# Miniprotein binders against a7ua95r516to809, part 251

Target 1, 294 residues: a7ua95r516to809
Amino acid sequence: ASLSLLSISDLVPDLQFIFFWMSNAIEILYFIQQKSPAYMQTIELMDDKAGSKESLLSATISANEEAMTILEEVIMYTFQQCVYYITKTLYVVLPGLLDCNPFGTEPSSEQCRRAAGVCVCAVCVMPEAVRRVVSVFQTTSDLLQQYQVHSEIQSQMFAYLFFFTNVSLFNQLIDKGPARGWFQRSRVLQIQASVKILLDWAKGAGHNHLAQKFFAKFCSTVTILASPPQQLSQMSWKALCAEHPSLKPVQLHRILTQYQLMAELGPLPIWQPSSEDEAYIYRTVDLLESFENH
Key: E = the ipSAE of ESMFold2; O = the ipSAE of OpenDDE; V2 = 0.75 times the mean of E and O plus 0.25 times the DockQ between their complexes.

## First folded at step 16 (miniprotein)

Design jk8 (at its last fold request DockQ between E and O 0.85; V2 from the best seeds 0.81)
Fold by ESMFold2, fold request of step 18:
Structure jk8 (fold): chain B 294 residues (1-294), chain A 86 residues (1-86)
Amino acid sequence: as target 1 above (294 residues)
Amino acid sequence: SDEAERIAIDARRMIEEAQRLAEQGDHEEAIRLLLESVEIAARSGDPYLLVKVAITAIVLALQTGDEDVIRRAEEVLRRAKELLYS
């Protein structure tokens, strides 16, 4: 009766299996891409005994196309299976980032503990909820390195995992935030701090550019919600759209509505959508993000 | 060259029969025949036959669910790669 069946540790044997076969398919694909021109040339330099050289070249071209097609399909299938297993785990652990208190006293990085020597290092605390998410990313990174997966495929894997993380966190915040009290100022500041820890992991792991690209919507949302009322109430709708281009009009409108409720502000004229955007603030089909594309 | 051509024909026939057996669900016979084909494919001098062996082993391992077939597919792949990269 626990969620341990959904932990990344329980999925490691399945992931090891898939990574082994995927990495071998990638290796062979790369090998034939590198060697095919030289091999074709050796056939072209053969004596054309009984006119069979053209038949051999045709057969070799066909064999190359067949091999590449199948290897690409295998790589795509295995990549999607890895992503499926990993994101299933992320889906379970990500909501905890919205509930946790990163200003607590939970254990954190060994580097921080060794540098500090005592429990004065509250700034280095990593809540259990954040640790669970980092563990998924770190385990994925370790497996990709263990099986020597090509760096381009590693980047594509993390691009999708960060995309998934952003969509999941944004949708949970928008959908459950009112009922869970996640728009309260103290909670928003805690969420901001938790996300900072995750972004710091991504930077240290060499994925800073991908994290900045794919977390933009969630980070914009938290930045707006964390802004002091004195500052935010001076920014027009047009200025907010320009500063936060990742947010759709319906999304920005919902965020500002929740901000008004939290700060006990009435409607502000400066936040009236442009006439162009007025038609879009009620498009509820655009409120939540899709997991299907990035 | 004529002997190499005969060997290549034999290797291709074995690999294609292994693929047909795998499609029919007879994974044990498929991997048995594939194991036999590895050295013959190498003797042919056609690198694409070794690639075909390796691909067939990968696909079979991903389809089967049978631990013994998977272990034997790993051995086929290891040997095919060793011969291919030599």
Scores: ipSAE 0.810, ipTM 0.955, lowest interface PAE 0.5, mean pLDDT 86
Fold by OpenDDE base, look of step 17:
Structure jk8 (fold): chain B 294 residues (1-294), chain A 86 residues (1-86)
Amino acid sequence: as target 1 above (294 residues)
Amino acid sequence: SDEAERIAIDARRMIEEAQRLAEQGDHEEAIRLLLESVEIAARSGDPYLLVKVAITAIVLALQTGDEDVIRRAEEVLRRAKELLYS
C-alpha cells in the first residue's frame, strides 16, 4: 500500500542528503589518491634523523590505507542506498509502461502546464506512464550533476538502473504478457513506441551506449513480437538466435511459442530449435532474468 | 618541528576521541570535538589529519539523525576541504 504512493519527488530530500555525502567522500578519496604519492615522496626525501623517517612513512601509509578503506565503504554504502531508493520508485512506475498507449492524446505534465500553459518540450509530450519513468531517471541525473558526482559513479548508477529496468520489464512481459494481451501486435507496437521514447531520452542524456547494452534483451523481445507474422515466419531459429544474441534459448522459445499462439500460426518447423539448443529450451529456471547477476 | 609534532599529536587525539564518541552515540560531543580539531589539524601541517577530520565528519553525518549535528558536520567538512586546498 505505502509503496504505491511513493514518488521520486518524495525521495529527493533523502537522495540529496546521500548524494552530498557520497560526492564529498569521492572527492576526498580522489584527493588522497592524487596527493599521497607526492606526500610520501616528500617524507622519503627528508633527512633520516635516527629512524624517524621510516616510522613516519609507515604511519603515513597506514593512515592512507585506513582513510581509503573507510571512504570506499562510505561510497559503497551511499551508492547502495541511492540505488535502493531509486529502484523502489522504478518498481512502482515501470508496470505502467507496458500498459501505456503512447499514440493517445495524453495531457502534458502538470508542472509545465502551470508555468507556460501547454509545454511542448520532449518530456511534456510524453505519455504519463513514460514520463513517470523518465522523471525517475531525469531526477537521478539532475541530482548526480547537482552534486558533481564523479562520472564513473554516474555511469555505474545508470548501468544498474537500466539493468534493473530491463529485468523488470522483461520479466513482466514474459510472465504476464500473454494474460494481459501484451503479445498482441497492436499492444507490442505501443510498448515499442514507449520504450523508444525512453531510449531517446537516454540518448539525449548521454547514456546511449549503456541504454543499448542493458535494454538489449527487452528490446529484442519487443522487436520479435512487433514483427509481422509473414516476416517472422520466414526466419529460422538459427537466424533469430543470431539476430537476438541477448536472448537465451529458453526465452526465445517461449517468445516464439506465445507468438505462434497469438498469431494462430500452426507449428513452424523453421522455428524448431537446433539440436544444440534443444536441451536448453526446457530450462525454465533461466526463463526469467535475475536481479542478482549485476 | 617539535611544536608541529605536539600539535599533530593533540589533533590526532581529538579526532580519535570524536570517533570514539560517535561510535558510542554521543554525536553532539563528537561534532564539537571535530570542530575544534579542524583548526588544530591545519596547524600541524599534516594533510592526513585534515582528511581524517573530513572522513570523520562524513561518517558522523551518515550515522546521526540529528539535523544540527549534520549541519555542523557539513561545516567541519567544508572547513577541512578549504584547508586541504589552501
Scores: ipSAE 0.790, ipTM 0.943, lowest interface PAE 0.5, mean pLDDT 91
ESMFold2, look of step 16: ipSAE 0.798; ipTM 0.949
ESMFold2 (binder alone), look of step 16: mean pLDDT 86; pTM 0.839
OpenDDE base, look of step 16: ipSAE 0.785; ipTM 0.941
ESMFold2, look of step 17: ipSAE 0.804; ipTM 0.950
ESMFold2 (binder alone), look of step 17: mean pLDDT 87; pTM 0.845
ESMFold2, fold request of step 18: ipSAE 0.789, 0.790; ipTM 0.950, 0.951
ESMFold2 (binder alone), fold request of step 18: mean pLDDT 87, 87, 87; pTM 0.850, 0.851, 0.849
OpenDDE base, fold request of step 18: ipSAE 0.773, 0.773, 0.772; ipTM 0.938, 0.938, 0.938

Design jk9 (at its last fold request DockQ between E and O 0.90; V2 from the best seeds 0.82)
Fold by OpenDDE base, look of step 16:
Structure jk9 (fold): chain B 294 residues (1-294), chain A 86 residues (1-86)
Amino acid sequence: as target 1 above (294 residues)
Amino acid sequence: SDEAERIALDARRMIEEAQRLAEQGDHEEAIRLLLESVEIAARSGDPYLLVKVAIYAIILALQTGDEDVIRRAEEVLRRAKELLYS
């Protein structure tokens, strides 16, 4: 009950708190990295009073290493906490993306319209379900910028969030798709359009490469399912494997099997796995993606 | 100088005691010692003592649920940063 009402806006204060401390830890780490060489040089230039210089240098090196190690741990901890809160919010909003009809006249949320008239920004014209997902990413981006978090950490965070999103959407589509009718061509086209809006946002936000990399599996699945039967039935198993290298053989086989059922296609010999892949198509443990593999 | 070494030793002891108190759950006393240690650390001339104070302020803020301790940790951090960049 309580998780279903959790919005990213409700988590902003907690995220701001964590980002503040994370940003300061990164700043102190950067300060050490920049100042330590000069400080050590000043010690090296001091008059050597009876071995005190070597002892001081050794103590300084040790203090530097300790400080860096602890700061890295703090940064990692705060990073993980941010990801934890953000992914909880994503977990709540991502299912709505699969049920979204981007072609429907869903009334655009009155909220953005009320303040400034008809905002024609890309976010305001998004379907509500897509906007909720984008809002999580946008809020994350805004917070990272607000606290001037290093670009590498920003990239790592978005890489993980896109990974999580891909795994979540892929697993839901594979597991629940047949029962929910998400494998129907009309529904697939809706999903494809919704994902395209998300990818377009990611491109606009400067994360195009990361989005393409980490959404590859979900995008490949949707692309196959969106393909006309006449076109897909002409593609061999090997051709499909080559075109969609992000899919494991068991995943591709599952997608094609469900596609056959949905499209009322008889068995297609051309989609028969190669002898090399035949052992892998039965590895049901590899069917769903793991969140731990990142 | 012998005086700088004594000051550095005092600052280290205060920081270590603050850490011990924080580990025991006495966050209020820990942050008080950190606040006192900032100025002492600055007088030592050792920037790594100031860094250590800042680190423990960050850790304490992340571990505590007490808003007053958090506010004081922000003050410690701010002061440590001011002294590091001076």
Scores: ipSAE 0.786, ipTM 0.941, lowest interface PAE 0.5, mean pLDDT 91
Fold by ESMFold2, fold request of step 18:
Structure jk9 (fold): chain B 294 residues (1-294), chain A 86 residues (1-86)
Amino acid sequence: as target 1 above (294 residues)
Amino acid sequence: SDEAERIALDARRMIEEAQRLAEQGDHEEAIRLLLESVEIAARSGDPYLLVKVAIYAIILALQTGDEDVIRRAEEVLRRAKELLYS
């Protein structure tokens, strides 16, 4: 597929192709892993008529190791290709999640005026930006199930997709948040609600543990920004680090700085970094996350 | 048996030639030879020859871009799996 393809549905034929061959490679790998001990046992128990038993066993061990190595390489290659196509789609759709309003549509929309006697407002409809992200995850889940991909590989794929989503959302928020007004409390609450929809999807799909682990940095950021000033101003730097271990010192410092600006708070002594962390809050090279860092 | 060892040697030679043809870009001849080798590999009694046929069919399908070669690779894989899992 071309890099100009922006919808997951346009990539389904390419993904179906790759999943078919990947799932077959996985199937064969696990088959030989399960059957190899018994097969080698039959060689060890065979009649050694021509004195060739030891050479046959050695050749069989070598053939097994070669087959497993090649299959693992094929699986890695096809896995990386799937992830490449899927993350290209995610990269395009994820920024819209930061701009959408999951709480409803415009009250003055033509749809609401025409239905004044019946409640058909958009509060009952998933926002389009969130639906696009969910569609990528759901299509991926459907394909993995369709081709009966081994559960360990399914978990690894969603672990990476959630990692990618977390990095993308976090970097966009930190980098573009001030200019886009995303640190305003009403917008943070909208973002929090949109992320909740994604987390609910992940839980319903059986990936709750992975989502909790790999969304941690973005969720911590949004949790801090959504906290009421009375509550957050009572938490020390050390307490915040302990509650949000996914955040690096430079990242926590930046988030608190934006919170102070949004809430119109002056510097708070309780938010002074520990002496151990103080050298690290100025490491701007660590502010944004790498898509290859984990 | 000595006959099974001769059959295994024949299957190995066919599979190695198919791999060589695929590396040279002759995907049509490579898949034709892999398809021919499936039944011979099965008769050899060496399950790793069937595994190798399946592996090379997968690799060829992923590399070729030719829909006819891909369809033949699916057939090779299907037959190799049937014989392997029996």
Scores: ipSAE 0.808, ipTM 0.950, lowest interface PAE 0.5, mean pLDDT 86
ESMFold2, look of step 16: ipSAE 0.801; ipTM 0.947
ESMFold2 (binder alone), look of step 16: mean pLDDT 86; pTM 0.840
ESMFold2, look of step 17: ipSAE 0.795; ipTM 0.947
ESMFold2 (binder alone), look of step 17: mean pLDDT 86; pTM 0.837
OpenDDE base, look of step 17: ipSAE 0.780; ipTM 0.938
ESMFold2, fold request of step 18: ipSAE 0.795, 0.801; ipTM 0.947, 0.946
ESMFold2 (binder alone), fold request of step 18: mean pLDDT 86, 84, 86; pTM 0.840, 0.807, 0.838
OpenDDE base, fold request of step 18: ipSAE 0.758, 0.775, 0.760; ipTM 0.930, 0.937, 0.930

Design yj1 (at its last look DockQ between E and O 0.94; V2 from the best seeds 0.00; counts 0 for: copied fold)
Fold by ESMFold2, look of step 16:
Structure yj1 (fold): chain B 294 residues (1-294), chain A 85 residues (1-85)
Amino acid sequence: as target 1 above (294 residues)
Amino acid sequence: DTSQELRKRILKLIIEALRLFAEALKLAREGNPEEAEELLKRAAELMTEAADIARELGDPYLIDFAELLLEAVERMIERLERRLS
């Protein structure tokens, strides 16, 4: 079998193994946190014939601190391992979102007809490229629930997965978009529809706040590109910055330059950066996003 | 006095078993599952000893701690053996 056929399902046994290790570490950590205070009180009540309860108390404190440190490191390591393998899968499947057509090809599928007699192929039939990304997110969600991972860790996991998704999609659009035709109007509308499916999944999964935060840069980009020319031409640079604070000046400038080219609005720049921002629109080091967290 | 020295011994066994548990995880993830299993088997021996001592003392916290860690280690050994088969 070719590695080009790798899917999230191929990684599930490894992910189950890692999550099982994490779950065991969490259970032990929780035991210490919940039971150690009462145990310390029982030590204080022991008859102290030779002063040995102070030695035991000290040893118990030290052991609990070391145990919790070891367990926290296991939890962090397993978290990092999960993220590593899940994002490798995402990296493979995310580019397809930029090329897929979420609006179905005629004739309508049988699934569309079964949906209460109304054919809404853009809503009823999920494109394969979108399905692959949703499958990664859904499989991750299912594993987190299966192993009863605490909700704070689940939120941190999806925060990172959404961050990774945003960076990957944004960088590919900015970097490859001109050559791949992704700034063409019909393609932007297809991308917008595909992203809406992902956002709907995130909202239904209880991660709407995280998606709004971590998809903001890519969503702002697509929103600008999808805007009608008459509407966008009337917006000032200042208004666009206020509407889309996630975009750096160099990023906004590049997006508007591509928009003006593809909408054939002439060679004269329509959107003039403020004097404050003008120094920053040429900072090409800031154009692409880093996959590193801060 | 001897009773409290045995409690301190149980705590040392628990910490050593936790270190083995953490190291075994890294070995398994680095492609050394046989070595990971050996460390987990050693951790299971330590927690069996710890649980036996804790039961003789009648110390519920140390019994529960040792048994919880022993159960975790035994589950991981079983999981590793299935992956090796």
Scores: ipSAE 0.775, ipTM 0.957, lowest interface PAE 0.5, mean pLDDT 86
Fold by OpenDDE base, look of step 16:
Structure yj1 (fold): chain B 294 residues (1-294), chain A 85 residues (1-85)
Amino acid sequence: as target 1 above (294 residues)
Amino acid sequence: DTSQELRKRILKLIIEALRLFAEALKLAREGNPEEAEELLKRAAELMTEAADIARELGDPYLIDFAELLLEAVERMIERLERRLS
């Protein structure tokens, strides 16, 4: 099946299987962590018959360590598999977010229409493109909760998914934005509204801090591009760097250059990079974000 | 002491079952669910033996450990069988 046809719903059975394996491994790991210390103490209190106690204690320590190592490997493997499948689904749906017009009368989801008429729930009022992205995250959240996955693992998963989403959206916007007209103010405002809906969902789901942290670069880019020319033209390079610390100098320079072209602004001396940053603005290797830097 | 040797035996069985459990996951993900199920069934056999020995010894930790792993393996077998049906 072409990746383009894969919905998160199609992956749910496989994800459930992986999460089930993960949860079983976590349960066993937790048992060892909680119960092994008391067991070792029990061994220490046993009658010492010619060093048999020491040998058993050593064997128990070794077995517990090996068991924990195996279980940690299973947990890590299952985690990676979940992330792999979820990110593939995100890869398919994320481009739609940049093309979305959240202000348009897009028909409400067919599913909510069928059940209760005009559903006014936050998900039903979302544009289809935004809803598809949110559905991936919501399905992930629901699965994590269903299998009672530890909160730390949940946080790590959402951190990575938000990181991936930010990198994907940022790179697409920087690379394809000029050609697709995404740097036009009207289109930027649409993107900004769509991202706000996603961030609002993340806040409602308890992931506000992670979302703010990992979407910072994309949000900064959109904020700059959404700024009126009259306002942005009054901001110096140094001020923009300070306000948007998540952006590398080369990224900020690219954004401002494209903004200038789009807004038909002449050269703005106030946006000239500092002497310190001048060498960095030509580092094109740093322009796009890497998926490996997580 | 025969009791201490039996405890060591149980621990070895648990480790072997965990290895099979981990390998079964890889096989299932690689598209060999039947082979994965066979490994899980073997792991269940090992844990049944381990639990029986542990019960005879009256060692609560080893009983709980073997039974917990057995239950986990059995749940995985059931889940795998449902995917194959």
Scores: ipSAE 0.825, ipTM 0.960, lowest interface PAE 0.5, mean pLDDT 91
ESMFold2 (binder alone), look of step 16: mean pLDDT 85; pTM 0.816

Design yj2 (at its last fold request DockQ between E and O 0.93; V2 from the best seeds 0.00; counts 0 for: copied fold)
Fold by OpenDDE base, fold request of step 18:
Structure yj2 (fold): chain B 294 residues (1-294), chain A 85 residues (1-85)
Amino acid sequence: as target 1 above (294 residues)
Amino acid sequence: DTSEELRKRILKLIIEALRLFAEALKLARSGNPEEAEELLKRAAELMTEAADIARELGDPYLIDFAELLLETVERMIEKLERRLS
């Protein structure tokens, strides 16, 4: 099947299998963590016949450590598998978010499967391109809840998914944005509105802090690009750096340069990088975000 | 002490069952669900033995541990069987 046809719904059976394995491993790990200390104490209180107590204690410690290691490996493996499949789905749907016109009148084509009728939930009223992205996250959330995955693992998963989403969207916008006209004010405003819908969903899903943290670079980029020329031209390099600390100097410089070209602005001395940042604006290797740095 | 040696044996069985459980996952994910099921069945056998020994010893922790693993492995077998049907 072409990657374009891969929906999160198609992956649900496989994800369910992986999450089931993960949840079982977590349950066993939790058992060991909760019960093993008391058991070791019980061994410590046993009558010491010829060093038998110490030997049993040592064997128990070793076995518990090995068991936990095995289970942690299973959990990590299943986590990675889930993230792999979910990010593959995100990779397919994320480009649509940049091309989305959320102000368009096109009704959501897919009805919420949870509703017996016309669902007016926030997801159902979303533009299709945004809804597809949200559907990936919602499905992930639903699966995590279904299998009662520990909140920490849930947070880690969403952190990574938001990270991946930010990197993907940021890199696409920086790399392809000028050529695709995504730096045009009207298009930027569409992107901003689409991202806002996604962030509002994340807030409603209880992931507001994670979303704000991990989308910071993309949001900063969109915010700068959405700024009116009259407003942005009054902001110094230092002010922009301070307002958008998630952006590296090279990234900010690239954004401003492309903005200047798009807006047909003459040279703006106020946007000149500081002497301290001047060396960094030429680090093109740092322009795009890496998927490895999470 | 025979009881100590039996407890150590149970612990070894538990570790082996967990190894089988972990390997079964890899096999299932690599497209070998039948082999995965075989490993899980072996793990269930080990946990049955472990639970029996633990019950004979009257060791609550080892009973609970072996039974938890047994139940877990059995659930996984059932899940695999349903996927293969």
Scores: ipSAE 0.843, ipTM 0.964, lowest interface PAE 0.5, mean pLDDT 91
Fold by ESMFold2, fold request of step 18:
Structure yj2 (fold): chain B 294 residues (1-294), chain A 85 residues (1-85)
Amino acid sequence: as target 1 above (294 residues)
Amino acid sequence: DTSEELRKRILKLIIEALRLFAEALKLARSGNPEEAEELLKRAAELMTEAADIARELGDPYLIDFAELLLETVERMIEKLERRLS
């Protein structure tokens, strides 16, 4: 399959179909939840000369439980289908965030302002790599709104999409960063700016709390790597752990090791792990994040 | 009691229609949209029967339930037919 087949716009017809099934299942589930208690009370008030209302009440309870089970399974299936297709698109576009230069588009607006004193240029152009990721999130948001999906399901979907984004970016940075030069300070500042644009989208879309929660590991990594050497070298291990609780000891140790190498701060370790963390800084199994969300 | 038996009949029709609705989704997603449409049309027949029985009984909850499912299934058929054209 070509990369054009992985574009979010190519997936819209299939996603519309899936969201339509989901939204209808939600409507039926809501009907049962809102109306069934009152109905069961009306059964209790029926004339029961033959004792038949207990049998009907039992059948009604059993049918409601089965109906809700079927509908919940439809909602889960459609949710998983949406996430599957959307994350396939994200997988293709996310690595570009680590290689793009968001500062390259800002001079067009700045040059216009300098030349005239009063500038008619309206906006800077978003870097293409960032635009592709934002397009996935924006298209998803528009579809969820179009099909009136309940806000809690919308939040769960964006929680997973942000989780997937965080894992993908963090693992790529850790795994490929040395070979790609991504730990160089100038590159880290570019990455930080690109992620800021994405975080601004999440804030404007009403998902700031989810972005703060699920991007924390990648953002902490970039924040450490972007720190000035004089400032970072004076922070203790304990202080860094307290400032960045999303990072596991092996992850923090790896990040600081790469930082020390690229900042040319010498071979002697600057940051001494606490006694509690010393056993964990070499747990390589914990270095990369899992895409599993239990 | 025939009234109790009819209400239990409506509940069974509703559950079968929901099972057809769920199975039709999986068929449509696995490349079998014609079979999915067939199941949805059967679900619509079940809900038409359920609504008729519920109206005869004057049971507002079962009327509303059956009519909601019927409307849902009919919209799904329309959506599926437009995709097939």
Scores: ipSAE 0.793, ipTM 0.955, lowest interface PAE 0.5, mean pLDDT 85
ESMFold2, look of step 16: ipSAE 0.778; ipTM 0.955
ESMFold2 (binder alone), look of step 16: mean pLDDT 85; pTM 0.834
OpenDDE base, look of step 16: ipSAE 0.841; ipTM 0.964
ESMFold2, look of step 17: ipSAE 0.778; ipTM 0.955
ESMFold2 (binder alone), look of step 17: mean pLDDT 85; pTM 0.835
OpenDDE base, look of step 17: ipSAE 0.842; ipTM 0.964
ESMFold2, fold request of step 18: ipSAE 0.779, 0.780; ipTM 0.956, 0.953
ESMFold2 (binder alone), fold request of step 18: mean pLDDT 86, 85, 86; pTM 0.837, 0.835, 0.840
OpenDDE base, fold request of step 18: ipSAE 0.842, 0.843; ipTM 0.964, 0.964

